# VHH binders against RNA-binding protein 12B-A (Rbm12b1): the designs that were tried, part 11

Target 1, 77 residues: RNA-binding protein 12B-A (Rbm12b1), of Mus musculus (Mouse) (q80yr9r283to359)
Amino acid sequence: FYVHLKNLSLNTNKRDLRNLFRDTDLTNDQIKFVYKDERRTRYAFVMFKNQKDYNTALGLHKTVLQYRPVLIDPVSR
Short names: E, the ipSAE of ESMFold2; O, the ipSAE of OpenDDE; V2, 0.75 times the mean of E and O plus 0.25 times the DockQ between their complexes.

## First folded at step 8 (VHH)

Design p3 (framework vhh_7d4b_2; at its last look DockQ between E and O 0.06; V2 from the best seeds 0.00; counts 0 for: pae E 16.1 > 2, grease 27.2 > 24.2, placed apart)
Fold by OpenDDE, look of step 8:
Structure p3 (fold): chain B 77 residues (1-77), chain A 122 residues (1-122)
Amino acid sequence: as target 1 above (77 residues)
Amino acid sequence: QVQLVESGGGVVQPGRSLRLSCAASGFTFSDYDMGWYRQAPGKQRELVASISYSGGETDYADSVKGRFTISRDNSKNTMYLQMNSLKPEDTAVYYCARDYWVEGYDWTFDYWGQGTQVTVSS
């Protein structure tokens, strides 16, 4: 179960994302930031281990994190 | 109809300051990230500074960090660029730009103003 995170602050780290998704079982290895030309982008992918956590994550769409609403899109298998 | 209008440019001596303004209309200003670009003679257009929709996050080119400050007043639909300690290499046409989502993994700017000339010379 994957989600695509968009509009992240460039200062956002994995700990910040785990805090955002604190009601899920999420570890650092499940989070992948997207880079372009060796520079951090405002995008990341997060893999959840079960449907419940996946649904919880989707429900947090547009939650403000570090002054930016986090856009959370489902990723089809 | 989206419209961006820059003002505040001029001719100044090195070490002086200028404050640019960008008046936005034709869209919900507070919903968009904004930025400033500049283009010097014979050079490509480059990003100077960007600011988030709420003004809570800013970013600067390395060449202007510590000297320039980008800000916005969403109640006035206006973005600003405070330029301090100006250098001759800051000479360029400065453009106001609106950010937009690009399919893929990055953001870019879709609308531009006409530009305002900034000249720094002794």
Scores: ipSAE 0.020, ipTM 0.415, lowest interface PAE 4.4, mean pLDDT 88
Fold by ESMFold2, look of step 8:
Order: sequence, then C-alpha cells, then structure tokens
Structure p3 (fold): chain B 77 residues (1-77), chain A 122 residues (1-122)
Amino acid sequence: as target 1 above (77 residues)
Amino acid sequence: QVQLVESGGGVVQPGRSLRLSCAASGFTFSDYDMGWYRQAPGKQRELVASISYSGGETDYADSVKGRFTISRDNSKNTMYLQMNSLKPEDTAVYYCARDYWVEGYDWTFDYWGQGTQVTVSS
C-alpha cells in the first residue's frame, strides 16, 4: 500500500515523516523522496505494510508540516 | 534484540579530545537516524548531535558546534562522536540513541544504550 505525498517542505526529512505518521509502523526504507534532475522535489512515496496504517496515513491529509499542508493521495500499486 | 553499546569515555584534562563509539546490533542500522545525548548531574538529558540514516545530514547543539563531530559507518553498524577541545561543562554520561520522536516536549526513543561517562577535570 503506497501513498503519494505532495507539497512537502524541501527541508522535510525522513524523521519528520516518521513523526507525522507516528501511529503507524514506518521505517526509513518505506520512504522514498522524489528527485528531478538530481534535485529534491516536494514529493515522496511511502509504502505501508498493512491497510490499517495506510488508512491512518490517508487520514492525515492536509496536516501542516513545516508551514505547509501535506497532501496525501492513494497510489494504485 | 536491539542493542546499543557505547564506549570510549574516560577522564581527561580540559582541551583534550575523546572519541566515543556506539556499536549497534539487532536492527538494520542504515535505516535509522541516530543521535548522541548527554546527561550532566542534576540536569535533564539533552541532544548533543544527530545524524541522518545515510550520514548526509548532521545537527549539533550550539554548545558543542565546531568542537564535536558526529559520524557513522553503516558497513560497521557504528556511530561515532569525536569530541575536541573538551571543557568541564562537557562532563556527563553520554548515550547513543536510535531514532526518536518529539511528542510535545518529550523526547522518546525506542532504544538507548547504557551510557559512557566522560569527565573533564583539571
């Protein structure tokens, strides 16, 4: 189960995302930041191991992280 | 079982250096950000330095910036703290810690080491 994170601060790191998703069982290897031309974008993908954690993550849609609402969308994969 | 073991502490004179090591086992070390913390007598535990899972990002408390260097070797499951220009104010028990979160004003970790004593005295 994958979600697409959008509108991230460029200063957001994996620790920030684990804190955002602290009610799930999330490790660094489940988080992949998106790069374009070897530069960090405001996008990331996160894989959740089960539907419970996936649903928990979707419920955090528009939560403010570092002054920006994080957009969280499902991914079909 | 997750285990963190600190070493390298001791008694040194002001201005000298020490290097602390944290040996990790029981988990995939390269997946986790790590940190060094210290607790001086009568004080709360404080963050000294942190390092990202890949080693590409580091952060330091203002009191140690320019004197301490955190590093890691993911192939050896080991994190280090090089402590230069030691001062009496650096006297504390130093702990390595795996991945923490901020819950309000709490720093909670799933694992801490047992700590290693650093004493800086004339």
Scores: ipSAE 0.000, ipTM 0.118, lowest interface PAE 16.1, mean pLDDT 80
ESMFold2 (binder alone), look of step 8: mean pLDDT 82; pTM 0.820

Design p4 (framework vhh_7d4b_2; at its last look DockQ between E and O 0.13; V2 from the best seeds 0.00; counts 0 for: pae E 10.3 > 2, grease 25.4 > 24.2, placed apart)
Fold by ESMFold2, look of step 8:
Structure p4 (fold): chain B 77 residues (1-77), chain A 120 residues (1-120)
Amino acid sequence: as target 1 above (77 residues)
Amino acid sequence: QVQLVESGGGVVQPGRSLRLSCAASGFTFSYYDMGWYRQAPGKQRELVASISTSGGDTNYADSVKGRFTISRDNSKNTMYLQMNSLKPEDTAVYYCARDYWVGDWTFDYWGQGTQVTVSS
């Protein structure tokens, strides 16, 4: 169960994402920031272990984190 | 519904220029990084250029660097690709895409494509 996080502040860290998704069972190993040319982008992928947490995360779409609405989309794989 | 519509393709001689446009609708355009991809016959789709939400950060494939310029106008929900000094190897269908990552990840938001043919 993967979601694509977009529009993140470049200052956002894994603790910030755990706090955003605090109603889910989320650990640091489930969070992968996307890099381009070895620099942080505003993108990340998050793996959720079950559908309940995945649906909870999708419901937080456009929640403001560090002054930016976080965009949360399903990942097709 | 997310829609991306490319335009501006055509048949041109080598050394000429074309400007592609991508009209976006069904989402808040300014929230998303955008990209142009292309697919030549018999080849895989490849990233050509990408542009950040504000337009301040751009990136280009080595094969087009210095010849192509990506830009966006968030007030018009439109992204552009200025293609100068076109070569026959630039012949491809060009796709506008939301979420430009270059790995093997699949993103579901692509346009229908616009054909660019560079032929003498």
Scores: ipSAE 0.006, ipTM 0.273, lowest interface PAE 10.3, mean pLDDT 83
Fold by OpenDDE, look of step 8:
Structure p4 (fold): chain B 77 residues (1-77), chain A 120 residues (1-120)
Amino acid sequence: as target 1 above (77 residues)
Amino acid sequence: QVQLVESGGGVVQPGRSLRLSCAASGFTFSYYDMGWYRQAPGKQRELVASISTSGGDTNYADSVKGRFTISRDNSKNTMYLQMNSLKPEDTAVYYCARDYWVGDWTFDYWGQGTQVTVSS
């Protein structure tokens, strides 16, 4: 179960995202930031281990994190 | 290596239709927003249409609303642009682009483009 995070602050770190998804079982290895030309972008991918956590994450769509609404989109691989 | 290859362009008369395709490779296609841009002679490149990763969100330039439809097939790593009711002012090189969000639409890769010419 994967979600695509968009519109992240460039200051957002994995701890911040784990706090955002605090009601889920999430570890740092489940989070991957997207880089372009060795610079961090406002994109990240998060893998959830179960459907419940995945649904919880989707429900947090547009939650404001560090002054930016986090866009959470389901992804298919 | 990221690669975007456009196809489907050509010469048509006003009122006709064309369907552009963009074949993507070298990255996880379904992870990225995509879009079509165009550049007419002597003009700046402009966004024509954009589409979200899932295809659930689309937006269009005012000049093409109601005439163009952007879509994608993630299973085929392909994005499309259905262009109906073509006008001479639609004449341009059309570019497939991979976008990322930085507070606005920003592309990081694009193809070589395909020529679309609308003339009587």
Scores: ipSAE 0.008, ipTM 0.247, lowest interface PAE 8.5, mean pLDDT 87
ESMFold2 (binder alone), look of step 8: mean pLDDT 83; pTM 0.841

Design p5 (framework vhh_brivekimig_d4; at its last look DockQ between E and O 0.14; V2 from the best seeds 0.00; counts 0 for: pae E 12.1 > 2, placed apart)
Fold by ESMFold2, look of step 8:
Structure p5 (fold): chain B 77 residues (1-77), chain A 122 residues (1-122)
Amino acid sequence: as target 1 above (77 residues)
Amino acid sequence: EVQLVESGGGVVQPGGSLRLSCAASGFTFSYYDMSWVRQAPGKGPEWVSSISSSGGDTYYADSVKGRFTISRDNSKNTLYLQMNSLRPEDTALYYCARDYWVEGSEWTFDYSSQGTLVTVSS
């Protein structure tokens, strides 16, 4: 189960995201930041191992992290 | 050269309406999420609204929900903000920004815009 995170601060790190999703069982290897031309973007993908954690993450849509509302969308196949 | 040019500001009475425009050039507009940010006299910058690159998702600060509508026309490289039921507290210089913006954003180096002034007073 994958979500697309948008609108991240460029200073957001994996610890910040684990704290945002602290009610889930999330590890660093489940978090992948998106790069363009080898520079970090404001986008990331996060994989959740089960539907409960996935639904919990979608419920945090628009939560403010480092002064920015984090936008959380399901990934379509 | 990335350019964002705001227009449509003016003086209006409380309860009135204005529509702001932001003309974009120097980048592929349809690839980027966009935001409106405002700065009131004597206050710091405040995030107002954001819209996804396709226009399918919109987001608003609590202070403007139900009164303001963000939109975009990717064929015209233009971002809009429809402001209804204006209040004196909406008086500010309004800026558009590439990517989502919230107070404390580190992307001040990425735009050179003048903003458009909105004054709401009796």
Scores: ipSAE 0.006, ipTM 0.171, lowest interface PAE 12.1, mean pLDDT 81
Fold by OpenDDE, look of step 8:
Structure p5 (fold): chain B 77 residues (1-77), chain A 122 residues (1-122)
Amino acid sequence: as target 1 above (77 residues)
Amino acid sequence: EVQLVESGGGVVQPGGSLRLSCAASGFTFSYYDMSWVRQAPGKGPEWVSSISSSGGDTYYADSVKGRFTISRDNSKNTLYLQMNSLRPEDTALYYCARDYWVEGSEWTFDYSSQGTLVTVSS
């Protein structure tokens, strides 16, 4: 179960995202920030281990994190 | 290699309709927000519409609201723009573009193509 995070602050780290998704079982290796030309982007992907956590994450769509609403989209692979 | 190829442009009369397509390749299409941008003769580029990676969120310029509809099929790696009630001022070269977010919730694209020409004329 994957979600696509968008509009992240460039200062956001994995700890911040784990705090955002604190009601889920999330570890650092489940979070992947997206880079372009070796520069951090405002995108990330998060893999959840179960449907419950995945649904919880989707429910946090547009939650403000570090002054920016985090856009959370489901990912279909 | 990232590629975006637009199609569907042509000549239509005012009030007519066109449907543009953009075929994407060279990247995971479903991971990216996408936009349509247009450039009229003698004018600078103008943002037209954007759509989120999943298609759940859509955005439109005031000039096209209610007339244009952006959509996407991630299974086909294709972006669409349905244009209804076309006006002469819609005449432009239309580009599809791959987006990313910038400060202030501004849409910025990191890749665009050569475009497809739309001409609205009586």
Scores: ipSAE 0.017, ipTM 0.345, lowest interface PAE 6.2, mean pLDDT 88
ESMFold2 (binder alone), look of step 8: mean pLDDT 80; pTM 0.792

Design p6 (framework vhh_7d4b_2; at its last look DockQ between E and O 0.06; V2 from the best seeds 0.00; counts 0 for: pae E 11.2 > 2, grease 26.1 > 24.2, placed apart)
Fold by OpenDDE, look of step 8:
Structure p6 (fold): chain B 77 residues (1-77), chain A 120 residues (1-120)
Amino acid sequence: as target 1 above (77 residues)
Amino acid sequence: QVQLVESGGGVVQPGRSLRLSCAASGFTFSEYDMGWYRQAPGKQRELVASISYSGGDTNYADSVKGRFTISRDNSKNTMYLQMNSLKPEDTAVYYCAKDYWISGWTFDYWGQGTQVTVSS
């Protein structure tokens, strides 16, 4: 189960995302920031281990994190 | 039509300060992230600082952290770069950039640039 995070602060780290998804079982290895030309973008992918956590994550769509609403889209891989 | 006009550049001695301005027009300024780039002779253009649409999220190149401050006034459609403790290695043409929506690092418009020269 994968979600695509959009509109992240460039200062957002994996800990911040784990805090956002604190009601899920999420480790750093499940989070992947997207880079372009060695620069952090505002995008990330997060893999959830189960449907429950996945649904919880989707429910947090547009939660404001560090001044930006986090867009959370479902991804099929 | 999108326009970005830089100003405030000049020649200064090391340790001095400059304040750059970027006047933006032709788009809804308050809805876009903005940034400053610089290009020294013979070098690639590099990011100096970026600022979110609301001004709450800023980022800096390691080489300018603690010395440069990026800010914006959305009511004036203007972005600023306060440059303190300038060094010779800060010598470059500084460019104002308009970011692509939510990308963070994709800029679709640039100004003509303003020259900053730091020399003793």
Scores: ipSAE 0.176, ipTM 0.577, lowest interface PAE 2.3, mean pLDDT 90
Fold by ESMFold2, look of step 8:
Structure p6 (fold): chain B 77 residues (1-77), chain A 120 residues (1-120)
Amino acid sequence: as target 1 above (77 residues)
Amino acid sequence: QVQLVESGGGVVQPGRSLRLSCAASGFTFSEYDMGWYRQAPGKQRELVASISYSGGDTNYADSVKGRFTISRDNSKNTMYLQMNSLKPEDTAVYYCAKDYWISGWTFDYWGQGTQVTVSS
């Protein structure tokens, strides 16, 4: 189960994301930041191991993190 | 279900223009970055142009800078590629891509493609 995070602050780290998703069992291995031309982008992917955590994460869509609403969307096959 | 439908391709002579469209459905278009890829026979797909979800940031492959312009109209759920001064090397199938940077990672978010042929 993957979600796509968008509009992240470039200073957001994995601890910030674990705190955002604190009601899930998220570990750093499940978080992948996206790079373009060797530079960090405002995007990341997060894998959840079960449907409940995945649905919980989708419910946090547009939660403000570091003054920016985080966009959270499902990743389709 | 994500659906992307490209249109506007055709056969044109060098130096002419075409405008490609990508009609999107099955997702909130205004929340996603988009891109155009192309694939010529016997070559790998390459990113041609990309545009941020708001339209505020664009990038182009070196081979098309100054000739191609990507744009989007979030009210119509449509992305465009204006292709001016077309060259035979632009001949390819052009694909609209949702979240252009993840298409090679985990999922394919591509349309069916539209053929652009530039020949004399």
Scores: ipSAE 0.007, ipTM 0.189, lowest interface PAE 11.2, mean pLDDT 82
ESMFold2 (binder alone), look of step 8: mean pLDDT 82; pTM 0.835

## First folded at step 10 (VHH; framework vhh_7d4b_2)

Design s1 (from p6 with E31S Y100E T106D; at its last look DockQ between E and O 0.18; V2 from the best seeds 0.00; counts 0 for: pae E 12.3 > 2, grease 24.4 > 24.2, placed apart)
Fold by ESMFold2, look of step 10:
Structure s1 (fold): chain B 77 residues (1-77), chain A 120 residues (1-120)
Amino acid sequence: as target 1 above (77 residues)
Amino acid sequence: QVQLVESGGGVVQPGRSLRLSCAASGFTFSSYDMGWYRQAPGKQRELVASISYSGGDTNYADSVKGRFTISRDNSKNTMYLQMNSLKPEDTAVYYCAKDEWISGWDFDYWGQGTQVTVSS
């Protein structure tokens, strides 16, 4: 179960994402930031281990994190 | 429909300045990062500068650092590029884009561009 995070601040780290998704069982190995030419982008993928956490994460779509609404889309992988 | 319209290009001598504008419509401008790209004939389009949705986070290509300044005015749905100390190698068509860094992946639209020519 994968979601695509968009519109992240370039300063967002994995701790910030674990706090955003604090109602799920999320660990750092489930979070992958997207890089282009070895530079951070505003995108990340997050894997959830079950449907409940995945649905919880999708419900946080447009939640403000570091002054930016985080866009959360479902993806298959 | 997303529209991005670049303006402010021209022909200038080396060492002079130009200010480019990007007028945006058809989306919530204040929710998206923006960027300036440029393309010289026969070359790939390259990132020049990017700016976060709030304007608090900017990035520049090494070739323009200290000379170019990106900014935005969310109340006017407009992004700007102040180009100082222009050099002949800055000659290109300049484009604004809705997202930074991921050319061709999540950019919805490119504008028609504005020509900047730096020559004697």
Scores: ipSAE 0.000, ipTM 0.174, lowest interface PAE 12.3, mean pLDDT 81
Fold by OpenDDE, look of step 10:
Structure s1 (fold): chain B 77 residues (1-77), chain A 120 residues (1-120)
Amino acid sequence: as target 1 above (77 residues)
Amino acid sequence: QVQLVESGGGVVQPGRSLRLSCAASGFTFSSYDMGWYRQAPGKQRELVASISYSGGDTNYADSVKGRFTISRDNSKNTMYLQMNSLKPEDTAVYYCAKDEWISGWDFDYWGQGTQVTVSS
């Protein structure tokens, strides 16, 4: 179960995302920031291990994190 | 209105250093990610460095890693670019940029730019 995170602050780290998804079981290895030409982008992928956590994550769409609403889209992989 | 004013450019020999400044006004500076771009003659504008709103995270183009340092002082509404070990290929107009939401690596507001020339 994957979600695509968009509009992340460049200050956002994996700990911040784990805090955002605090009601889920999430570890650092489940979070992948997207890089372009070795530059950190405002995008990330998060893999959840179960449907419940996945649904919880989707429900947090547009939650403001570090002054930016986090866009959370489902990903089919 | 948003205003970005660059300064600190000039002509230097290779290996020397320059420090650019960007004075920002017309918006809550501490709430926005900022960055530096540069454009050399005949080339596309390229990202040099970016910095998060708090200064906690920075990113650099591969060509300037280890030589350039981006920083900011939110109490002064100013962003900086320390450029060390300058090379001729660093010659360009350097632009201060203000980020916007959902823009990725794109920036919507730019300064007028400051010329940096590195030549022997």
Scores: ipSAE 0.013, ipTM 0.272, lowest interface PAE 7.9, mean pLDDT 87
ESMFold2 (binder alone), look of step 10: mean pLDDT 81; pTM 0.826

Design s2 (from p6 with E31S G35S S50T Y100S W101E; at its last look DockQ between E and O 0.51; V2 from the best seeds 0.00; counts 0 for: pae E 7.3 > 2, grease 24.4 > 24.2)
Fold by ESMFold2, look of step 10:
Structure s2 (fold): chain B 77 residues (1-77), chain A 120 residues (1-120)
Amino acid sequence: as target 1 above (77 residues)
Amino acid sequence: QVQLVESGGGVVQPGRSLRLSCAASGFTFSSYDMSWYRQAPGKQRELVATISYSGGDTNYADSVKGRFTISRDNSKNTMYLQMNSLKPEDTAVYYCAKDSEISGWTFDYWGQGTQVTVSS
């Protein structure tokens, strides 16, 4: 169960994302930032181990993190 | 070619300390988050600690919090793990890892590992 995170602040780190998704069982190895030319982009992928956590994450769509609404979209399995 | 070389492992008694090093080459080290993993015999590889690309943000597995400290020196392309108050349960092969991007269709990169044994 993957979600695509968009519109992230470039300062967002994996701790910030674990705190955003604090009601899920999320570890750093489940979070992968997207890079272009070895520079961070405003995109990331997060893998959730179960449907409950995945649905919880989708419900946080447009939550403001570091002054930007985080867009959270499903990724087809 | 990405290369990660761990060192500093050994056999120690409980309560002692070790410092692991990870020498990195073949990529822009200062651009990537780095992590330490460990794998004990018969168990899955588990995350031990992470450090952000700048070194400003760290995170630890609950089992090592307060005992282990991750750090990095971007001028030397090297990451460290200071391991204090070692316990038999810390016995494992320790790997450093470069964070990877899923959209790049790449696998995470690991080093060869360094053995840490805490016994007797």
Scores: ipSAE 0.015, ipTM 0.418, lowest interface PAE 7.3, mean pLDDT 85
Fold by OpenDDE, look of step 10:
Structure s2 (fold): chain B 77 residues (1-77), chain A 120 residues (1-120)
Amino acid sequence: as target 1 above (77 residues)
Amino acid sequence: QVQLVESGGGVVQPGRSLRLSCAASGFTFSSYDMSWYRQAPGKQRELVATISYSGGDTNYADSVKGRFTISRDNSKNTMYLQMNSLKPEDTAVYYCAKDSEISGWTFDYWGQGTQVTVSS
């Protein structure tokens, strides 16, 4: 179960995302930031281990993190 | 070109400590999350520890929590793994890994590895 995170602050780290998804079982290896030309982008992917956590994550769509609403899209993989 | 060079491995008795280093070059080190992996003989490679690009966030495998500490010095383009209270089951080749652009779910660059052997 994968989600695509968009509109992240460039200062967002994995701990921030774990805090955002604190009601899920999430570890750092489940989070991948997207880089382009050796620069952090505002995108990330998160893999959840179960449907429940995946649904929880989707429910957090547009939650404000570091002054930006986090866009959370489902990913079929 | 991206280069990761591990060092600091060796043979130690149980309960002793080792400190691994990973020298990085060929990319903007401070921009990437980094990880340590290890692979024991006959076993799959497993994640040991991760550290954010700034060093402000770390995570560990349950088997090494409380004993290992991952850190980095971005001014030196170097990542470290302090391994305390070593156990025989920690015997493995330890690999430094650079976080990847999204291509599957794997890191795109690994070092050559450094051997850690814990035996009495």
Scores: ipSAE 0.102, ipTM 0.552, lowest interface PAE 2.8, mean pLDDT 89
ESMFold2 (binder alone), look of step 10: mean pLDDT 82; pTM 0.829

Design s3 (from p6 with E31S Y100T S103P; at its last look DockQ between E and O 0.16; V2 from the best seeds 0.00; counts 0 for: pae E 10.3 > 2, placed apart)
Fold by OpenDDE, look of step 10:
Parts: structure tokens; C-alpha cells; sequence
Structure s3 (fold): chain B 77 residues (1-77), chain A 120 residues (1-120)
């Protein structure tokens, strides 16, 4: 189960995202920030290990994190 | 630091069996899909088999279906490849691979590989 995070602050770190998804079982290695040309982008991917956590994550769509609403899109595999 | 260490390769005659193991460390093993690749001399690396993080789903290349079985023990951070009815065309270096879990991004970590040689 994967989600695509968009509109992240460039200062957002994995701890911040774990806090956002605090009601889920999430470790740092389940988070991947996207880089382009060696630069941190506003995008990340997060993998959840179960449907419950995945649904929880989707429900947090547009939650404000560091002054920016986090867009959370489902990713099909 | 992600580490993948393959073992179990060797030289066998056609029709024999081998069991490969991949010992994983440096990441939450149970969170990632895993796979086996192989590369024969002069050929491209190709996917042999893949297994979901939970072990519930497996996928095989057509050339190995019915002969190879991929499995994993998440309690031991180990993935296996049981190779039965081996053929000369199975000769290759076999690599353990960790999935990126991002659709379309394939795998992001590989072991050093273990040589499998099938010859009469």
C-alpha cells in the first residue's frame, strides 16, 4: 500500500512525517523522499504494510504540515 | 546500511537442485517486496522471481515457472530460492534484490551475487 505525498515543505523530515502518520505503524525506511537533479523535491512516497494504516493515511489528506497542506494520493501498483 | 548477502550457489548437473539464500540487514525486511535476478554472460539482468513483503504473493519468470520457488522467512530476515530441475540455461549470477516499493522503480539494492552453473 503506497501513497504519494505532495506539497511538502523542503524542511520536512522523516520524523515529521512519522508524526503526521502517528496513528500508523511507520518506520523511516518506509518513507522515501524524491530528489531531482540532486535536489530535494516536495514529493515523497510512503509505504504502509496494512490496509488500516493505508486508509488512515488517506484520511489525512490536506493536513497542514509546516504551513503547507499535505496532498496525499493513493498509488496503485 | 542495507546489506544483501547471497549464498547457496554452485556447480551442478542438469536436473539437480540448488537452494539459494539471501540474508538481509539494515532495513525492515518484512516491509519490502524482494526478488531474485540473474545475469548470464553477455545477457541482460532479468527478473527470476519476486515475493511480496508478506509472502502472500509471488511472481515468476515464464522460464522458471514450475521449477523455482521463492519464499521468505521474515523472522530470520532471509529470502530463499529453491531451484529444481535445473537446466544449462539457468547458468548465471543470481542476485538478491530489495524492492523500492515505488511502482515502476523496480529494485534499489542488490547483493554481490552468487554463481550458479549448470553443466554436464
Amino acid sequence: as target 1 above (77 residues)
Amino acid sequence: QVQLVESGGGVVQPGRSLRLSCAASGFTFSSYDMGWYRQAPGKQRELVASISYSGGDTNYADSVKGRFTISRDNSKNTMYLQMNSLKPEDTAVYYCAKDTWIPGWTFDYWGQGTQVTVSS
Scores: ipSAE 0.016, ipTM 0.261, lowest interface PAE 7.1, mean pLDDT 88
Fold by ESMFold2, look of step 10:
Structure s3 (fold): chain B 77 residues (1-77), chain A 120 residues (1-120)
Amino acid sequence: as target 1 above (77 residues)
Amino acid sequence: QVQLVESGGGVVQPGRSLRLSCAASGFTFSSYDMGWYRQAPGKQRELVASISYSGGDTNYADSVKGRFTISRDNSKNTMYLQMNSLKPEDTAVYYCAKDTWIPGWTFDYWGQGTQVTVSS
């Protein structure tokens, strides 16, 4: 179960995301920031181990983190 | 720009060990999670092991748990895969990858691969 995080502050770190998703069982290896040419983008991916945590995370769509609403989308394929 | 070079593959008998290395350049190695993938003839490329940027978190495919160990040395920009108790089923081309495979994403940064063949 993967979600795509968008509109992140460039200062957001993995601890900030664990705090955002504190109601889930999330560890650092489940979080991948997206880089371009070694520069952080405002994107990340998070893997959740079960459907409950995945649904919890989708419910946090547009939650403000560091003054920016985090956009949380399902990963489709 | 980004380069990943695998080495350490070879032909070995079952039960033997090999240690694969991945030399990385063109990016800040210590900032990225890394992984080993393998592809056997006629099969899809599969994740073998992954390791977080600091080395603190690892993950393994069920088929290799207890036999393979992933590690990294950020001072040498190198990732390793220690492969013990090799089986014929481990025969594949092994690839080093920057970041782990994620559904819906294209990984642009793979090495050329190193062949591992386990046969009597």
Scores: ipSAE 0.005, ipTM 0.183, lowest interface PAE 10.3, mean pLDDT 81
ESMFold2 (binder alone), look of step 10: mean pLDDT 82; pTM 0.830

